# VHH binders against UPF0598 protein C8orf82 homolog, part 7

Target 1, 218 residues: UPF0598 protein C8orf82 homolog, of Mus musculus (Mouse) (q8ve95)
Amino acid sequence: MWPPSGAVRNLALVLARSQRARTCSGVERVSYTQGQSPEPRTREYFYYVDHQGQLFLDDSKMKNFITCFKDLQFLVTFFSRLRPNHSGRYEASFPFLSLCGRERNFLRCEDRPVVFTHLLASDSESPRLSYCGGGEALAIPFEPARLLPLAANGRLYHPAPERAGGVGLVRSALAFELSACFEYGPSSPTVPSHVHWQGRRIALTMDLAPLLPAAPPP

## First folded at step 18 (VHH; from r5 with S56R)

Design g5
Fold by ESMFold2, look of step 18:
Structure g5 (fold): chain B 218 residues (1-218), chain A 120 residues (1-120)
Amino acid sequence: as target 1 above (218 residues)
Amino acid sequence: EVQLVESGGGVVQPGGSLRLSCAASGFTFSSYSLYWYRQAAGIERELIAGIRSGGRTNYRDSVKGRFTISRDNSENTMYLQMNSLRAEDTGLYYCATFDYSSGYWETDYWGQGTLVTVSS
């Protein structure tokens, strides 16, 4: 599916024309051109998602709230089709791929491709975490017992769809809000042992830890 | 329409102080958490301090003890008192507030930012 309106396509063309003034940062082994066509009727685009869940063209000069993709239909399509990159192309640099017909949309991430940004229906019996600005269309059940606070980097994680890596990042502002519900054990003031949710005291399971790489904090 | 306007940025020597303000309108200020973010050149925006509607605060480790976030609900204004400034504190400072229950980017509200430069 083609991204909405010419604004996205015009930005990609502008970035392609200005690539002589810039290099692709952060990934040493990659060389690409936005909109490249390695075979007939196939187009390839390259994206980046930051730790706040905001999606950008990978080579965007400015990455902030003003410049991130915000169109709901595009975001839902992009992230709902996200899967591990097993295409044989750019797998080391872009671990994820969103396929739209013959359009290959490669994705690399600051942390995780799923970043939970909002908490829907928090007072109900079935609260949901939504990710990457997609509202209810990009949401999963909130499982407070499976929140994983990671002391090494100070970040918070939660189960995510398996097709998108199985674990997602809770953006720092939402993690701060959820921290109001944490109870810390007597052995460590920095590692919570329980979460208090809707009047219940729930022990944290820590069962997501095997899904995270053993890499040191950035 | 929600509006957040930062002020108080400027150029200061290491060890100096600044007080940033975030004037807010278009929403029930006292009901929302507010945040200060910082973006240095070439670096991702990072949350550095937050304050809940009830006044509880949290800080990034690198600013803890040097920065103090506060709010004045009668003036719809949030503040960041920045003491013992270091060169690494240089960056564009944004205030933000979010409607977590909506799930959409358009209900995350950001100011335009105020620049803080700490130079020797």
Scores: ipSAE 0.719, ipTM 0.882, lowest interface PAE 1.1, mean pLDDT 85
Fold by OpenDDE, look of step 20:
Structure g5 (fold): chain B 218 residues (1-218), chain A 120 residues (1-120)
Amino acid sequence: as target 1 above (218 residues)
Amino acid sequence: EVQLVESGGGVVQPGGSLRLSCAASGFTFSSYSLYWYRQAAGIERELIAGIRSGGRTNYRDSVKGRFTISRDNSENTMYLQMNSLRAEDTGLYYCATFDYSSGYWETDYWGQGTLVTVSS
């Protein structure tokens, strides 16, 4: 009675390809024309998001509060449809794409395409983070434990929608406000270990750290 | 109308000191956080110091221990005392505040800037 040969279950180690959050790589100057039509009935536009969360045409000479897009409906539509650029076009230079009907809106950013600008007061116990000027329409729950202060560049990050890269930049002014809630230990005076939020001491998870490049974008 | 007017910039030798001022008008000064930014040539504008309405301050590491932000609510003026200045501190210095009252988008208020040049 020969003992049954133990089926070695090949544990296929599904190498979870760590989808490295596509960083807005160095802007190799690519040639494009705003409104170009590579295909019939298709128009391509090229946009830029700065570290303040303001949206511009990429070729705008002046990028300031006056020249940025401010139309709420446009911003909401634009950013709600934002995804990684896998179109086969301009993927290196414009790592994100927003499709609006017949329009292909290519987007590059200074840091992250999602930039959190302020906390929205909520009737709920937890405020919401609004981003890119979209007000309540572009907002996610605030997760204080998941705030990531990055010592390398002095910036603050928060979880963002996965479709938009999973990590968002907290605008510097907002980051400054939030920093008042940080607890620093003697062992690490530059990186907080905890956040004090609504009377609770909460440990920072640092779970976003692997999603961020070790080196600040050039 | 919100106005921010920076002053006090100039040319100074390394190791020297300057005091910048930001005169503010058009809003309830005492209720707002205020910030100093600077922009060096070819570099993006960076936050270097902030002061809350309650007086709590924060600094960029590169200026910590050398710069001091303060405010006088009676005069609607914010200050930046800069000591031990370095060549790397050269740039246009901006006063800023932000209005979140709209609930949709923050309105940025900036001064015109004052130039600080640190050179031997």
Scores: ipSAE 0.108, ipTM 0.588, lowest interface PAE 3.2, mean pLDDT 87

## First folded at step 21 (VHH; from y1 with S30R)

Design e4
Fold by OpenDDE, fold request of step 23:
Structure e4 (fold): chain B 218 residues (1-218), chain A 120 residues (1-120)
Amino acid sequence: as target 1 above (218 residues)
Amino acid sequence: EVQLVESGGGVVQPGGSLRLSCAASGFTFRSYSLYWYRQAAGIERELIAAIRSGGSTRYVDSVKGRFTISRDNSENTMYLQMNSLRAEDTGLYYCATFDYSSGYWETDYWGQGTLVTVSS
């Protein structure tokens, strides 16, 4: 009675394709017209979000605090619906898309489409990190342990909604404020190992590092 | 009402110096961090210098050793001493302060900017 040949369960190593967080590298100037209608009852608009988290029309000549969108309802609607662009249109140039009714709002950025702009005062135990000027409506729990200082570009990152790429940029001014809480060791003077938050010493996890594009080789 | 008013911009030759001022009103000046931004033509606005309420400072690499941010709390004025100016320093310079607690752009306060032109 020959013992039954044990079925070698081929553990299909599902190679988790590391969804490389789509960086906004849309360098190629594509031709478009604001408000164009490629299909009946569809309007296409093209936007840019800067490192400050301010939203602009992409073709705005001057992008500053005067020309940015400030309407809270609009911003909340826009960014709450933001997804990777898989529309078959402008995917390389505008890697993100926000659908608003009949409008297709294409978005590009230099770094991340989610830019954390404010640290909201909370009556709760943990403050909320708000992005793109959306107040409480566009906010997530602040996770100081998951702050990622990137030495390669001097920028600070925080977890963001997965639908928007999973990683957000902390605007430079806020990053400056938060950096006061960083602890640097003698072995690594450029990369903090810990953050001091609310009287606690917290180790930085660096868990976002694999989600960021590898720094170009020096 | 919070007001920030920049002054001191102008035309200067390469290697020259300028001192920018930002006169502030309408808020507790001593309690807030202050920032200098600049925006060159066709380029995104960038933070170039920051000073905390406690006086600690930070600079972007391109201005380190050349620019000095300071504040006078008695006069509610922030300064940017710019030395060894270069053509690439040309741009509109903004002073700013932010209340991070509100989450809204309305609590981001910007000056109107002062133009610095470095040209031979």
Scores: ipSAE 0.926, ipTM 0.973, lowest interface PAE 0.5, mean pLDDT 93
Fold by OpenDDE, fold request of step 23:
Structure e4 (fold): chain B 218 residues (1-218), chain A 120 residues (1-120)
Amino acid sequence: as target 1 above (218 residues)
Amino acid sequence: EVQLVESGGGVVQPGGSLRLSCAASGFTFRSYSLYWYRQAAGIERELIAAIRSGGSTRYVDSVKGRFTISRDNSENTMYLQMNSLRAEDTGLYYCATFDYSSGYWETDYWGQGTLVTVSS
C-alpha cells in the first residue's frame, strides 16, 4: 500500500508588482525642441500640468492663467488620451504621453497629471468631479467616501481614471471648499474620518493611501 | 463682466507690512469664496489664503500667523494683510474666485496681479 505522494502545490506567489503609481518625479532637464520630428511625419511636443490643473508648454517662461491652454477641444483630446509613457522616449522626464494623430504629446507634472478642478452637479444625486478644465467631457463620478486627505503634504486626492494613474489631485482651492464637509474626530484632529455629503455622514475609506507616496518618516 | 482688481503691492523691507486689496465687481461677491495666490519668479503659482462666503479662512503654512485674509462684503473688497514680510514672499499676488459648477477655465476669474517685492 504505497502512501499517496502529496502533490506539493507550488503556490506561485504571484508577486503582485505593486504598480507604484508613477509620480511625476521632477527628473533632470532633458534636451528637446518643441515640435521636433524624430521620425517622418511625427511631431513631439512637451507639456506641463501644474497643481491647479492648468496645462502649459513645458518650456513656457510664465505659467499662469493667461498662458495656459484653454481650448476645450484640445484639453479634452489631450487628457482623454493620456497614458503612462512607455514609448521608450523621455519616460523618466515625461512619465505620461498623449497621442494625437501624428503628434506625441509628452507630459510631466509635479504630483498627478489629473487635477480635479471643478465639481459638477453638486446638488444632484450624481455629482461629478471635472479635471483639468475639461468640463463634462473630462469628468468622473464624485465619490466623497474615497477622498483622501494626505497630512504629509496637506493635499487632497480622489480616484482618477486608471489610464492616468488611478489617483488625481484635487486643486487646492477646491480642496478648501470640500474640506468644509470634513469631520474631524478627537483622536485625529488633523485627518478627517468622515465627510458630510448631501445630509449623509460618510466614512472616509482611505483606500487610495497605498497608492500615494508614504510620508517621509518624521 | 466679472472683474478683480488687485492693489497695494510695492517694495517693502524685510519685516515690513503691506495690505493688499482686491476690488471685485460683476458677481454676487458675498456668495463666493475668494482666494489669494502668489507666484514667485520661476515658481508655480500657489494658493496662500482662502476665505469662504461664511468667513472661514485657510492659510498655507508659510504665511500662517503673518498674513490675514478678510473680506468686506459691503464694499465688494477682499484684503490681505501681510505682516513680517520676508524675501520669499516676493512675487506677483493674484486674487481669484471660481465657479466650480461650470467645469471650465472661463469661469475661473483672476485679477491682473499686484507685485510685492521684499528687499533690503
Scores: ipSAE 0.935, ipTM 0.976, lowest interface PAE 0.5, mean pLDDT 93
Fold by OpenDDE, last read:
Structure e4 (fold): chain B 218 residues (1-218), chain A 120 residues (1-120)
Amino acid sequence: as target 1 above (218 residues)
Amino acid sequence: EVQLVESGGGVVQPGGSLRLSCAASGFTFRSYSLYWYRQAAGIERELIAAIRSGGSTRYVDSVKGRFTISRDNSENTMYLQMNSLRAEDTGLYYCATFDYSSGYWETDYWGQGTLVTVSS
């Protein structure tokens, strides 16, 4: 009576593919036509968001305050539905996608698709940080401790909705305003250690640093 | 109505100097930060100089030591002194101010821009 050979259950370690925060890589411009219909009743549009948080048609010749989208309802709809592009189409060139009815709105950017543009006045204890000109509808709690000044590029970052990559860029003008609250120590004159906010001295956590691309080696 | 009107742009040779002005109206000038942006052809608009209401300033690295932003609150005018101009400084220069409290683009105020061309 030979004892039954114990089947060693190979525990397949499902390596959780670390979802690398999709950065807007400046990949080569792909060919597209605005409003193209790859399928019946589907239309595709292609957008760009700049460092100021202004939204444009990607093929706009001039991208400025005149040519950007300003319709609040559109912006709110667009950015509230923004997600990583896993459509199988234009994923490398347009790493983000916003679905609106029958429309596929592909989005690319140079840095982050969420750009914080305003600090909303609130009667509440903590102001809200608004992004992409969406007012209160596109706003999150402001977390001064989690501001990340990046010395490598001189930019300022803040936590953003996870669906949109988890990290947002603070537009340069707003970053300039916020920088007035930064405390620099003698040991690190280029990187603040604290922020003074509403009469409190708050240590910067730098917790977003691992989520940002490593500065190119000097 | 808030108005920002840039002036002083023109054609200048490399190494030359220009002084831009931004005349402001329709808001409490002394209470707001002011900004100079520039936009070269085919390039994204960039903040190049900023001045707070208290007078503190910041510059982008490419213009440091060459450009000076200043403001005259009595005249509601902001200035950009540009020295040692380079070809890469060519572009439309915009004056701007923002009300950050609203969250809307309608409270971002921009001038029409003034063209600076640096060419030999």
Scores: ipSAE 0.932, ipTM 0.976, lowest interface PAE 0.5, mean pLDDT 93
Fold by ESMFold2, fold request of step 23:
Structure e4 (fold): chain B 218 residues (1-218), chain A 120 residues (1-120)
Amino acid sequence: as target 1 above (218 residues)
Amino acid sequence: EVQLVESGGGVVQPGGSLRLSCAASGFTFRSYSLYWYRQAAGIERELIAAIRSGGSTRYVDSVKGRFTISRDNSENTMYLQMNSLRAEDTGLYYCATFDYSSGYWETDYWGQGTLVTVSS
């Protein structure tokens, strides 16, 4: 639930951000220019999504809750058109691409491109998890049995749209709230075995584990 | 209008203590979880401590045993007692509360932050 402070997790994050060796600039991992036009009538932009689900231009100098993109229509368009980057351009540095009109919008991620941020209330239907600040327009059914608590990094995951990698991260504050519903087995005090939801005791399936990338070798 | 105002930040030597406060208004304070986040230079903002409306708490390992989150529902105030401070604790500290039911960023409420500097 809570991220481990171990060196393996920190090394994996560092390695994921080491995309360009020829510059001395801090966060700039690969050489690009925002708004570049490698082909007629095409513009390319470069974005970053953090582990809170907030979207930024990749090269913005200040990334926090004030400076993230908040325009609902933009967020919905961006994430609804997200797909794996198979464009032949920047694939190693930016694994995802959102195609919007004449724009190629490349995305790199702290963890996953889909980050579940809110749990939308419902009177009689199953609740919906929404992601990246998009409300019901970026929402899927909540599947409590398929929550995946990952001991290696202390994070929580849930199914996400296949076009965006099939698995999404539950942001840390929402994972904290959901942790009240977890039940731990006698042999594993750090990984829950069941979730209690709406009066039911549900065994966790763990079926998402193969979709999460392994840490780099030591 | 929901408002969160942090106070209590300052400069302190390693091993010292500080007590941060988060004064809240504009919502039913007792009904919401409250969070402390920390952002050090060059690092993404991280949740470091959380407290539910019922009083249960969680901490990241790096602050566990040194920091204590608490709340006073009669004064609409959350606290972070920070003991045994280290240079790595330097950063901006934000309090936050979220209305998860909307799904929009506009119902995530944040303070403006208070700076903690730990230096010898």
Scores: ipSAE 0.822, ipTM 0.929, lowest interface PAE 0.7, mean pLDDT 85
Fold by OpenDDE, fold request of step 23:
Structure e4 (fold): chain B 218 residues (1-218), chain A 120 residues (1-120)
Amino acid sequence: as target 1 above (218 residues)
Amino acid sequence: EVQLVESGGGVVQPGGSLRLSCAASGFTFRSYSLYWYRQAAGIERELIAAIRSGGSTRYVDSVKGRFTISRDNSENTMYLQMNSLRAEDTGLYYCATFDYSSGYWETDYWGQGTLVTVSS
């Protein structure tokens, strides 16, 4: 009675293709015209979001608080529909796309397309991080434990909607404010280990770290 | 209405000094953090110095040791002392303050900016 050959379950290591969070690496200047129509009844527009979370036309000569888009409905529509660009057009130069009716709105950024700009209901039990000036309509629960300070670039990150890359940048001014809550240990004076939030000492999870580009080797 | 008015910009030689001022009105000055931004030609604006209501400060590395941010709550004025100026410090300098609780750009307040030119 030959013992049954144990079926070696080939654990197909589903190599979870680490979907490297598409960083907005500003590749080569591509040629485009604002409002171009590659197909009938389609218009293409090209946008840039800066580290402050302000949205601009990509070809704007001056990008500041005066020239940025401020219309709330537009911003909400734009960023709520934001997704990775898989359109076959401008994917390298504009890694994100927002579809608005007949309009294709291509977006590039230097770091992350979601930039957290405000902290709503900070004194409540359910504070929310708002992004790109979209108020309550563009907001997610604030998770202080999941704040990720990155020593390599001095920036602060927070979880963002998966459709928009899963990681958002906290604008520098807000990051400065939040940093007041950070606790630094003697063993790591440059990287906080905890955050003090609403009277609680909370350990930072650093769970977003694998989603960010590894600091270039020294 | 919230107003921020920058002054003190000008042309200065490398190694020189300038003092920028930001006169503020229309809000409880002492209760808010204040910020200096700068924007060089063709470059994204950057936060270079920040001061909290409690007086704690932060600087970007490029200006650390050379620039000093301060505030006078009695005069509702923020200052930026700039020493050892370099050509790369050339740009438009903005004063700013933000209400983080609103979620909207309408409560982000910026001055009109003051131009600093560092040239030989």
Scores: ipSAE 0.935, ipTM 0.976, lowest interface PAE 0.5, mean pLDDT 93

